Miniprotein binders against SET domain-containing protein 9 (SETD9). Designs and how they scored, part 10

Target 1, 299 residues: SET domain-containing protein 9 (SETD9), of Homo sapiens (Human) (q8ne22)
Amino acid sequence: MPGRLLRGLWQRWRRYKYRFVPWIALNLSHNPRTLRYVPEESKDKVISDEDVLGTLLKVFQALFLNDFNKQSEILSMLPESVKSKYQDLLAVEHQGVKLLENRHQQQSTFKPEEILYKTLGFSVAQATSSLISAGKGVFVTKGLVPKGAVVSMYPGTVYQKYEPIFFQSIGNPFIFRCLDGVLIDGNDKGISKVVYRSCNGRDRLGPLKMSDSTWLTSEIHNPLAVGQYVNNCSNDRAANVCYQEFDVPAVFPIELKQYLPNIAYSYDKQSPLRCVVLVALRDINQGEELFSNYYTIVS
Below, E stands for the ipSAE of ESMFold2; O stands for the ipSAE of OpenDDE; V2 stands for 0.75 times the mean of E and O plus 0.25 times the DockQ between their complexes.

## First folded at step 2 (miniprotein)

Design V9 (from V1, 14 letters changed)
Fold by ESMFold2-Fast, scan of step 2:
Structure V9 (fold): chain B 299 residues (1-299), chain A 82 residues (1-82)
Amino acid sequence: as target 1 above (299 residues)
Amino acid sequence: DSEELREFQLEIDLLTIAARWLYELHGNPELARKVEELMRKIRELYEEAQRTGSEEKIEELAEQVYRILEEIRQLLEKMKNQ
């Protein structure tokens, strides 16, 4: 097969595929319907990147330790510098296995939303929205959310500018547009779900998971991964959270990456993984629904 | 060269799978028919290219693939406007 012919076909395909891509319209700043509304007073980040990272590490470390009986197996694949962090716990697990063999029983673990509460002083979950006909919403189910707290994460596949998102974008209200044109597809159905699962499988190293896919299921491991279900504010419902973009730093612990509810569409990029968090604009009480003041598309 | 063909095939396969999932979500038989036609033409193109077939036939099949992709795009745009 002539090499020049294949190059010609691939180049024609590259030119042609850009004609399919509505994310070009989403990434162009001239369409008001696809622009994220950013009030003048909220242009900057509400909290520091260090505060976001600290919160995520605290929550993910607690989730890891809660599931340590299963996670101890993954440690055999990790560098000694990672294993050494858990040396004392590995000794306890060895002792625990001996005791369980003698007693024929096992200690129960906490549900992820309970770990969130023990870690941050509150928990959140999706439920039927207080808005008539809105479907799902996100509520503070326990505790108090203090102003400036990370309350949720926007899960989904991360698309850089010019990456193909055409079919996923059709009738999809769960695409978040970042200020730099990066898109996050948080739809838990159809093609969006298939794409995320494909990328998740691509990035696996044996039992070591590099992203969380459980937000697509009823058995959610990261209880923060409900951000796509937060409804927009209205005249009757004031915003109490806002979106904040966050790039995962290179120093992020590899054993905790399994809790990140985002994955890059393209594997070979050296760019940091983009995440989006929702940050509390005020103290939010138990029982309150979350409402955001940003939206990237109109459905 | 073979790597470029594999990348091309993978991208078209992903678009074809995407169109099938949209059909399942919306029950559009016209879209399903076009996706089936696309799958058949991609297979013909791949087989012709692999056996070192006629350049003229490869070009013809490639043009048919691009035509079907454009027809799918137009159908999806029409569905979005409904």
Scores: ipSAE 0.012, ipTM 0.387, lowest interface PAE 9.1, mean pLDDT 74

Design VB1
Fold by ESMFold2-Fast, scan of step 2:
Structure VB1 (fold): chain B 299 residues (1-299), chain A 82 residues (1-82)
Amino acid sequence: as target 1 above (299 residues)
Amino acid sequence: DSEELRKFQEKIDRLTEQARELYEKHGNPELALAVEWLMMLIRLLYEAAQLTGSEEKIEFLAEIVKLILEAIRQLAEKMKNQ
């Protein structure tokens, strides 16, 4: 005879069957990093979606222009509507003067962290955490992070409610749970790494990749893509950043999507890509480590 | 029936072997061990459920096994597209 407990479990299993993971669904591991919530009296967004978009476009555009010598090859194979945005720069590149090209190549391109600093007035990077046994943490390495700034992004494969994540979830502390049940797997190792790379190879527009995979390597192209290493706040360490969800709008420039450190598990053109940013709750000085909170209190 | 139990054990053994190969290839031997322990536990629970004669418990365990199988299949397909 079917018990009421079993029937209840079957109903939950049926609803989320391809993604049902007992320790995630029931929060058995009590890992606060993988569960986001917003209390009734709190806001889930610190800044507007427009502010997030503006910041990402500003940084990604600067990264694109810094690497224009390589991007111009990719850009030349894209539709005219994309190429026309950079016509002036492409005309200079196609001048056919080897001396000019050799001189340009001799110029040191800026490191991604330097571009971030020039663009937003600060830079961030992962390093050994100030907490005795926490491993990695994220620090402000240069400049000043003003309150309300986008300071990092949570990289990884984006899973909808119905998508399978069982094996990726075993022993994985880097699965971020969004308020709507979307999951982001930011683990840089094992199965999670292979899945992200597979999805990155799947999604292309000609030679242009639609996501950044360099956060999985030592040569990081998007310096914001370190969010999974930000440690949670505690009694010893107050939060100075907060997680905020962001959906990439349809009008996002195709040539800049290569800097987005997120990719959907299933290819779905109708759903916007989910990203997660970390936003500064106060001014953060050079040398400070970032500590996260899931929400901000409405004041 | 012993024939059905044998076929079930063969399916679990095949899955365990596939998971081991996949995780060893991609540098995750700890995950391979976890999958082996999970498959052994499921097999043990399935046998115990058959002994108690509870069709509900057997059907529930079969459903879990099917979903684990589907997850492995989908993961293998993603990795093949690499």
Scores: ipSAE 0.072, ipTM 0.555, lowest interface PAE 4.5, mean pLDDT 76

Design VB2
Fold by ESMFold2-Fast, scan of step 2:
Structure VB2 (fold): chain B 299 residues (1-299), chain A 82 residues (1-82)
Amino acid sequence: as target 1 above (299 residues)
Amino acid sequence: DSEELRKFQEKIDRLTEQARELYEKHGNPELARKVEFLMRIIRLLYELAQSTGSEEAIEWLAMLVKLILEAIRLLAEKMKNQ
């Protein structure tokens, strides 16, 4: 028979075993982002998959064109059907090389945040949260976010429900749980960072990247890739954004995949890449911090 | 009982796969070796409990699994912070 103290541990274990989800049991107080409960009838999305796709393509295309001098080199690695989409721009670039004046320091490249503003009418960025204990938060830094807009993406390594995530899950508040059990690990430090970089290096086609890794650095290329820093709503702070799951379709342009801030953990998997976007629940003004809702998942 | 032991076996198998994955892909062999050692202890205790069939042995195994999982968590946190 165990001693009194060990009996207490066993009694606590008995209460949890029937509600056991590995990341919940291992990180109950430190991983609220992985808790989500939505009724079975609530399969409704705030906006359509077509609206999500349209927004991502619009932003990524603008980022690609803003950086065209570097991207034109990548086009040499791609099929003729892709190169033909940019044939006019390639012709102008080759012609421009012959002009001495055009070679001076007059590159018309904007910062990613400015491209976002020009494309969607607003910009977002991470900063110190208005909540004293929360660390980072995400703010609307410019413009107006209209209700129904894609305002951010949740970056990170995508794990299927059976894939190992144990060490990454320990003390990690940046794991998001999808309704089907898929997890996204958006932590920019430690083991999670090493895993993402390893997967990013695995899936390259020569110089062409199949996912964005810059969200792990101070020089972020996709300004939407800050979703993991959006704080949870509370009684004092109402939610103004919600999470929406999105699968990248097979028709997604290969040259724009470099802006997707997600990568699958398993290299042998040929399933659509899961992404998560944050969608505005109301108009959000410049200067406002974003707050998301979380659902409790019970088994 | 035996159903509870089988649940622990599945959890042990999953943790073993995570230890192998870290060793192979992510270059943290020291942490992986420490976890592998702890997983060997869990498996030994599981096999001993299964062979005895004692409900008390199953309860002791459950407590030890919990303590070893907490030890793994602390080791991972220490390695992650450096």
Scores: ipSAE 0.006, ipTM 0.241, lowest interface PAE 10.8, mean pLDDT 72

Design VC1
Fold by ESMFold2-Fast, scan of step 2:
Structure VC1 (fold): chain B 299 residues (1-299), chain A 82 residues (1-82)
Amino acid sequence: as target 1 above (299 residues)
Amino acid sequence: DSEELRKFQEKIDRLTEQARELYEKHGNPELARKVELLMYLIRFLYEAAQETGSEELIEALAELVKYILEIIRELAEKMKNQ
């Protein structure tokens, strides 16, 4: 009888050799491990990749323009093909003297949550969950979320199925598993936080950051980067959002990559960056908490 | 068998000590604690494998030790960067 268990462990080890090792990933935080449950009729994608891309570009472009005084310094160091998109705005900035109208209109900056509202018609933020034991949750703080809207992104370090996520996976409830075996570690603490910051420092292009690290702080620049705090649905709390995977296309503007709250564990120039968005399943009103129907802690 | 167990335990102890010193120096005591717990579990499994005579499990544990060493090197590199 003992040999049967040992043979099973060896076979599982060979399958998971360069990722989380199942028999060692014990719950060190005394929380139960949860396996993903996805209904057989669940859709892999609720909206098109083009709709996801359009939404992200719209929000990120608005954030970029809102912070243009700082971004203009970065643009001066980027290729001519990028700078030419903003020539008119750069010319005004380089003069160092602005007309009265321009001083009042273009020197105003808004908080990221306000930009999100102006751009998509709603804002979201993390707060204490309506569930007694859940800790944090994510709420619609302003406006109306229409069915099919991208309401949030799942931040964190992206691991290919062969990459080591061993220590990060122990007692970590914030690991999202994609259908192809890619994992996203959205934990904002401990080892997971150190790994994300290290990768973020690695992938800089001069002064330009290639990913957003502010979701690890109290001053979040991308207001969508709160997806890891969305709680799972229950019998008395119906799901109103679902997870959808998205690969960042090669044509994605380089100056906007700083708002993507994801980064690859290993540097690979040929593979697209995996992101995960949360999409509204119905219209969601101001004051409502978000609840997902597609949740995994350990795969 | 007892001699093989001793040699393997010495390797685990050496790896545990090296990992703990490395991560404590870089201000990450959480990772050091996780490494210590993991090495304790590996020793337990190795003793069980010796008692049951499972050569397959002993070989699996040797591969696991190599895997852990590689992960430690990668994490050390990332911790140096930030």
Scores: ipSAE 0.069, ipTM 0.548, lowest interface PAE 4.6, mean pLDDT 76

Design VC2 (at its last look DockQ between E and O 0.08; V2 from the best seeds 0.00; counts 0 for: pae E 13.3 > 1.5, pTM E .393 < .8, other shape alone 8.916 > 2.5, unsure alone 65.418 < 70, SAP 91.422 > 70, placed apart)
Fold by OpenDDE base, look of step 3:
Parts: C-alpha cells; structure tokens; sequence
Structure VC2 (fold): chain B 299 residues (1-299), chain A 82 residues (1-82)
C-alpha cells in the first residue's frame, strides 16, 4: 500500500530533513532542458588547475583577512601554525597601509568587490544585460581583466552524473553540464535554493562553513559567485570568456571553504568538489559585459 | 497546512498507483508520461508555495517530491528485476 511507504518515507524524512537529496534522474529526454555545456572543441583547459587554485586561494585569503575580526570562532578551531600565518599576513598588510595611509581614514573593512579589485586588478558584478532578452548579465565594473584570468565562478549544487536533478531542471536555465556529465544547479530561487541551503546546513561543522550560501542573496561574500548570469555569445557579441572545470583539492584550506560557492548534493566524500570557473579568452576592459562560448542544448 | 499537505499526499499516492498500473500494462512509455504529469503537479505546487512565501512549505514540498521520485524509481527498478 503506497500510503505506508509514504509514511515510512516521511518518518525517515523527519530524521533526514537536513539532507535534501532529490532521488530520480528520470531520463525525461522529452522535456526541453536548457543545459549550458562546454563544447567538445573547448575540452582543453585554458589555464592550469594550479593557476585556478592559486587565484581562488589568493582571493579567498584576501576576503578572509578583510573580515578577520569576524573569523575569531573559525580561528579558534585552526592549528596555531595557521593562525600565526594569518596574523603575520595581517601585520604585513597593516604595515603597507600605514606607509600609504598617512592621509585617509582606514576603512576597517572593504566590500568584497573592492577586495577583488585590490587582489586581481579588476572587479565584476551583476547588472542588466545589454541583451534585452537576457535580463541579467555580468560586467567588468572596474579595472582590466587580463587574458587567462579567472573572472567568475559558477555557483550551485553539484550533482554527479547518476544523481537526480529532475525537478530542479524543469524550466531552470541555470543548469550547467560538465563534460563528464556532472551537473551544477546555479539557480538562486525555488527548490534549487532550498536544496543548496539544506546541503550547506548538512556539511557545516559548527562555525566552519563548507560552502558559501551568500550567492543566494544580494549580499555576496564571494564576488566571483555570479557566473550563472554570464550570457552566451551571439553573432553580435563574441565570447570573451569560457567555462573551465576545476576539482577542489582535498587539501583546500578548511577556513577558506566558506567562500566556495559550490556544494555536493550527496554526502559522498569520495568525489572531489567540482567547481566551474570562467576564464578570460582575451583582455576585457572596464564596462564590458562577459559573454561565454557555452552551447545551450534544448533537448 | 496539514490538510493541504494531506491532500497533496493523497494526490501523489493516486498518481504513483496509476504510474504502477500503467507501467504494468503498457511498460516504460506510459510510466514516463505519468511521471511527467507528477512533475508538472509538483511544479505547480511549488509555484503556490513560492507565492505563499513559506520556505517551510517549499522545503516540505521539495521533500515530498524527492520521496515520490524515489518511490517511482524503486517501483521501476523492482519491475525491471521481475
């Protein structure tokens, strides 16, 4: 009797309500799915995984130092060697600033976009797209993006090829498909938002956040976490960025995981966390909109 | 909220039973269509839950959806092994 199965599932659910795992990958081949994917011609990485990692660590370390006074609980859980490293970095930064700031009031904390600019020489933000039909887009708001720079991250819940994303995929233009069939749900609304928050809550270790959930809000802590709003290139707008897959190494600093805008759908710790970054194909000037070379498969 | 949820569960139970019956009679294509209809219903309920602004209702709905899908998969797997 289906009603007993549902009651048993509901009781299991009350126990597992913090572990939101949608269950059926129905190969509904017939529902037109707008999948963003990397073309086969773009299988080659534009930059090394080491360069991606180096950029992410540089940005996330700068974010962590910028709000260091808010990190006291996290710092208490870290080894003394790691605490000392950040204290030394903060001391060096304050010495550099004291040499420059004999003039203007020390803003105690910068906005994340200002940290991005100071760290990478550019900033990016969401705005209204130049494409009227696209709604939102991503722009270089300040500075120059050099060719080969990581300019954004595609946020969202990461689903393995066998993991079901069916409901989240209905009418969802923010599903990214990796070459291996890993899916990233970059939708900041609805079921997708709830799934991400549930997974974030599941994986949290006291004060240690294992992912950023602020990309679901207007107050983003990781200013790169806007890659889901990058529009596809057109005949009139050549691509200036591409997508690149990046697996987060197991040795990734635990205190910096709070800035990763991705989380695994399953609790299976055997697979590395897949991220997708956007990489500049050319130099991109201030005020330019980002356009990717992804194909949208309407299947 | 409890009564709406009950009605939703009853509707899902009916659709799941219809899916089973259709699969037994007609195989995979009819089960797929019924699953599509379930998915549309779930989408509609999700839209209603969004309009009501209740995050808890949205979570609960997403959860029910998950369980329905699991039950359908288990049924489909059991039927493949028969």
Amino acid sequence: as target 1 above (299 residues)
Amino acid sequence: DSEELRKFQEKIDRLTEQARELYEKHGNPELARLVEALMELIRYLYEIAQETGSEEKIELLAYLVKFILYAIRELAEKMKNQ
Scores: ipSAE 0.012, ipTM 0.395, lowest interface PAE 8.8, mean pLDDT 76
Fold by ESMFold2, look of step 3:
Structure VC2 (fold): chain B 299 residues (1-299), chain A 82 residues (1-82)
Amino acid sequence: as target 1 above (299 residues)
Amino acid sequence: DSEELRKFQEKIDRLTEQARELYEKHGNPELARLVEALMELIRYLYEIAQETGSEEKIELLAYLVKFILYAIRELAEKMKNQ
């Protein structure tokens, strides 16, 4: 019995664990999945995986450096070559701060939205949709989004094709189905939130955060992670973004994984983490709402 | 720590009640009662994970949550087809 566990909770857990485990094994072996999926792949990628990766690395590094004073525990777990890289970048940043102070300017930690704008030339955020009864939407709040830009990410727990997604799918409009049947549950409330946080805690390696859980809160650290609120196009609202699937490569910097708003449901080191980005189909001006041309189906 | 645990418990209680009401309204009532029990178990696992701080115990609890979610799916399918 671990010293942090209450005796009452341990006894209750023991009763539930033994009561369900054998029954679960029998049911899994005899009951096929009810998940409906689309068998056909049909969409070309607008930009390369290299371009997606390059954009994410650029944004995530800028976010990391903006909060560098809070990253000391993470840095202690990194190889010396990586620590040296950030020490060099920090030294350049300190030179810039000294210049600004000599010019009587104040400097503070920027908001994530400001970092996005400084990095990509635009920023996005949630707001009440321009569509009546649609609820929330996503808008370009600053700058201009060029055609082909990565403008957002679809957050959530990632389920492989045959993994169970039971009650999370009932009445859940935030399920995104990838072309190969992988599902992403982007619901930031209810059971979906509980599952994501559980998986996030499972994969944490001491101070190393292996995914971003802040998209579940009012103060998000990755400002791209609002894609679940992008509404579908209609006859009166032409699509200006599309979804593009992206598998996170093994070489992805560990210290930047804290900004990935996706986490695998199963502990599976052999499969890459699936992400979905939203890519601009045309130039998108400040003040415009984002609309996509893709539906998700869960049954 | 104790305040955070209490806040999480209150939030989970509210969500559990909302989930039960939703499933009773739109689903099988027997399934709704089962979901409530399994949501309570998930809440206990979350509390344990926060208190232990051990990565090995958190991993075990995550595996058990996976089993519970699989069971919910299989039970829902079985009861829906009855």
Scores: ipSAE 0.000, ipTM 0.158, lowest interface PAE 13.3, mean pLDDT 70
Fold by ESMFold2-Fast, scan of step 2:
Structure VC2 (fold): chain B 299 residues (1-299), chain A 82 residues (1-82)
Amino acid sequence: as target 1 above (299 residues)
Amino acid sequence: DSEELRKFQEKIDRLTEQARELYEKHGNPELARLVEALMELIRYLYEIAQETGSEEKIELLAYLVKFILYAIRELAEKMKNQ
């Protein structure tokens, strides 16, 4: 069994040599395409960090307010500096309860995808790809994505250059490589899922989560957290989005960190949390599938 | 050569023992399967290196084994955290 099975496993390593770097020990200098394939003349950023931050804060604030009845209970356990931001809403919530007692069944909070639509003018979701054997893809399900819009985020565990990702990388096509060598493991299965959940459980403040883990489930809270399912462009399918790296600033609101679909493998006080967004290269119409300019050529 | 191959086999043995300890401690069958597959890959590469007689290839395999041992220990530590 060893000969046939091991040859198959070795063939898998050879096929994935351009996608990630778990075989660093074997071929460090032979396959420069283990890095993200981006033309040297291309920019690593299409829009400003301020535009990315503004978009994320707008969406996350809307998600927070849509779920305020649950969030208000979490806020009660947070510092006054955080609670004071929502003092007026907390006061109104008590008065509102009396009115909703008889009308509770006629009211519902919006689904995350609908909040995204109300906030940015479009929604995205994963579905079966238009490519014959690609499995999942990401589609614009409602509205219009304008050029320069943040359309998705690449979820997963963030690894610094020195951090081991060997086991997580085997048979895993969902590892994104940043230009500086930081990796993001967006696999929603197996050992990668276990690692993310372990890190998520490590980083919390009482009932407040410091990262979103719902992208690992069928009940997604952050509707942007589907970037790992965006397929690469090809000769038959032109890219309409590109990856852009973003570092979460220290001043990011603590109560909104629960919507960030990324977590560091190891806590590092000197390094901000790395995120990756997908930015529209052109206007994208409802019904269109997203294709990235990140090339993963296997050969 | 035979001395280096013996040392390499000892490293594989240590990796096997650490994998068994990880599996027993956490009871995670997926980790066990993954480590078993990797140990078989390392054994396959060892056999290829022995057949070709490549000193440099044996050195690269030793480096890989060291990295895998490091990765197992780091992963085991992560999985202890909640």
Scores: ipSAE 0.148, ipTM 0.563, lowest interface PAE 3.7, mean pLDDT 74
ESMFold2 (binder alone), look of step 3: mean pLDDT 65; pTM 0.464

Design VC3
Fold by ESMFold2-Fast, scan of step 2:
Structure VC3 (fold): chain B 299 residues (1-299), chain A 82 residues (1-82)
Amino acid sequence: as target 1 above (299 residues)
Amino acid sequence: DSEELRKFQEKIDRLTEQARELYEKHGNPELAELVEYLMEIIRELYEEAQRTGSEEKIEELAEQVKLILYLIRFLAEAMKNQ
């Protein structure tokens, strides 16, 4: 009888875990920060997908070039189709041996947050929130964020609707629900961390990783990957950023994918990778904390 | 590695005891079936850890067991509030 009971419960769980979407929706309703709802009279996008792509490519290319000594070693082990993109830069580096005899060359790499500042005119970082009940928040630490700028990305494992995310959703305030039911689990602890690391190790092209896992560590390589710590707006704190969904296009440079702080839970080459960015709703000054809203009112 | 497996055994045993304690303190008739089911999952994870030998997989399985314990706590608290 005990064996029959346990077998019955196991069979019920196998069925139950495939019906987790309603369960996750119910659980996330206790944390409205991670649910995305766009009223009929509102828009879910502040800027074009082209603007998002342009910003990400600009930042990632700057990070890649800042670390070119390591990246050039990785490039030497990658296919010719990738190496050929940097042929001119590699040729200049070899020829630069002569030039170094006549002038000083900058050898110091910059910290990622400094690269962000040099690239976009501002930098952001997580710190203790100005709200007593919220542990962490995200602040503009340097420069000025202009209206329409991409200020952050929501990192984490990307789950298609009906993919198993039941256990990861328990007490997890860092799951973002997209309009189409796609979920992003940005929790940097527990099973969420283990799942992301496992997927990151699964997906690679030789020595090149296809996603950034450093947002799980103290040594963050993509300084935008702090979006899960942006607090929701309230009556006392107006929203100054808005969540916006973005699909990585097929033409995205493979060598820059290592800076994307997102990875698909299941390997599906036919589906584009979903990302989520936070976009400035107004100019944001140095020292201000970011507060999120899920939509922009239709003008 | 027998030492890693022994440490995993101790961890699973501790988590299993915590789950039983939570059920005794906060469980109700509706949770009985779910708690027994979660204990079955813990047993399956333990058996998989014994077969695997991979440190990465063992750590993943240990985290899944922790989350099952969290699920028991969450459900007990949610049902208390009904």
Scores: ipSAE 0.006, ipTM 0.187, lowest interface PAE 10.2, mean pLDDT 73

Design VE1
Fold by ESMFold2-Fast, scan of step 2:
Structure VE1 (fold): chain B 299 residues (1-299), chain A 82 residues (1-82)
Amino acid sequence: as target 1 above (299 residues)
Amino acid sequence: DSEELEKFAYKIFRLLLQALELYEKHGNPELARKVEELLEKIYELAEEALRTGSEEKIEELAEQVKRILEEIRQLAEKMKNQ
């Protein structure tokens, strides 16, 4: 198993870091979110990529416009091709006079959860799970989630196969395994948090962020970015959502990328960013907790 | 169960980090070899779990992992006390 490159312990250790995910070996209890097996006959997508894209663009555009006072300052530093999309709104912004007390506003007109409600007809948020033994869960806090709706996103750092994830993977229940071997580390603490913030700082375009880092804080800007806290279904709790993989297309508006709660560990211009959404399997009522479908490699 | 496995994983993490720090500082080849042996066994355990899931083989490998971890802990403690 060792491989025949005899260049010393460091090269062998580095090779194992790239290929090894110890949570697979050490997690002998069922953790279906991190272990995934899809039979050849099964379909992994419940809704189209176009429907996912349409939902994300609708929500992110609404968040962008709600925060337009701050975004208009960022837009002034972006190419004319981006700025021209908002020319009418920029004209209105400049026509108004500003008082001294609102020169440096830091808060949006509406809370993100309210924007989500106005845009999709529902809101979701993390809270203490209805399961006595579980920590956090995700609930529909307002409105009605219709069958087929994108109800949440799985945030975190995206690792391609064989990228170094060794230390992040130890005791980490928030790693989602994609069908192609891509991993998403949605842990909001420890080394996982440090790595995400580091990648977020790397991929800036001046003042414009290319990913959302606020899911690591108490003040979440993208209210969908709570997917890692959705609990697995059980005999007592039927699944009402399922995971679906989504690749961000090249035509995705650059000014809206700041709301994507995912970032690639390694920068690669040619590969699309992997995201994971949670899609409703039925209508979900206000007050209900979300429970996800799962796959296991041993069942 | 899952909580015990989480505690076990964190204990492994701290032990491996300590072993790597001791290796980097002192260059102890015995400790380095044991860490590599541990990683090989954990990888073997992961591969067995990913295949068909032979519970007997998985349990045997888990026991070997625990034994190697204890050996590493003893070596690290011995080096610390010098």
Scores: ipSAE 0.011, ipTM 0.205, lowest interface PAE 9.5, mean pLDDT 73

Design VE2
Fold by ESMFold2-Fast, scan of step 2:
Structure VE2 (fold): chain B 299 residues (1-299), chain A 82 residues (1-82)
Amino acid sequence: as target 1 above (299 residues)
Amino acid sequence: DSEELEKFIEKIYRLLEQAAELYEKHGNPELLRKVEELAYKIFELLLEALRTGSEEKIEELAEQVKRILEEIRQLAEKMKNQ
């Protein structure tokens, strides 16, 4: 009799434990429920780190140039080694500033989604999922996504092993679990949002932001930063994307870091920033919703 | 005893939700970290009580849970009022 009562309480506590302290559950080396579930035929990396980096730099450079009127003001406060890359464009901006006063001063020339389309041949955006009560989903809104393309990024605060993520785990379906135990909290509300904004305000280089916080708002600057809304595959909906982990290299251009939708929970200059991208498993047509093959047994 | 543990799980759940609301408003990650460490200890003690199954041990652990829960409540109140 006592065993039946204790088993009921243990099952309830186990449910609450995974809800409130998922990082503890994920750090249990002998618990199969903490393992990332990836189909046996899936690989950890579908494309090279070089291909990921090349895609991100191409998109971020296009976003930077599209917003150059605002970026030129920031560049004036940065080291000469950075400014020298843009001297020709900076000279033109200095001449043009007086002529464009009070016109288009707070807006990019093109919308970020249009820049993505011009750069990669497709655009993606979050919208209400057509499936069940899943809430949000991510759709190809324009163009064609070719197999092997980086189609999205998983935004959020990056937690190393043993860093507390207790309160953020309460009712939060947007915590991504990396193979090495690193967690990314992509929730755009509640305590998760407060933590990300706090970290973003902590990590600055003068007027230059070192991470993108606009994914928390309606005015998204990096149109790739919608990965947390990609739903898991099911019997009715086959996976067409997969998650791939990526560490930002030390040589990443500092003026482009403002487009990275990730920030470390703890201030650490030594470790590379972990990012997660979503990579297309097949060609994906306009109008299709994205579905991933990554999920944990712990829910 | 089992009823006491059930009520503690429920109280912990509600207190952590209230603490999360409070920290969302104040945005203090250092204080949040301390409260998370205390909450973690409560869950470890609950697990230990369930493993042991001894009524005497469960009563002793329940008393420790009450003390830690009160520490969390006091810490949350200080954050709210200061």
Scores: ipSAE 0.014, ipTM 0.324, lowest interface PAE 7.3, mean pLDDT 73

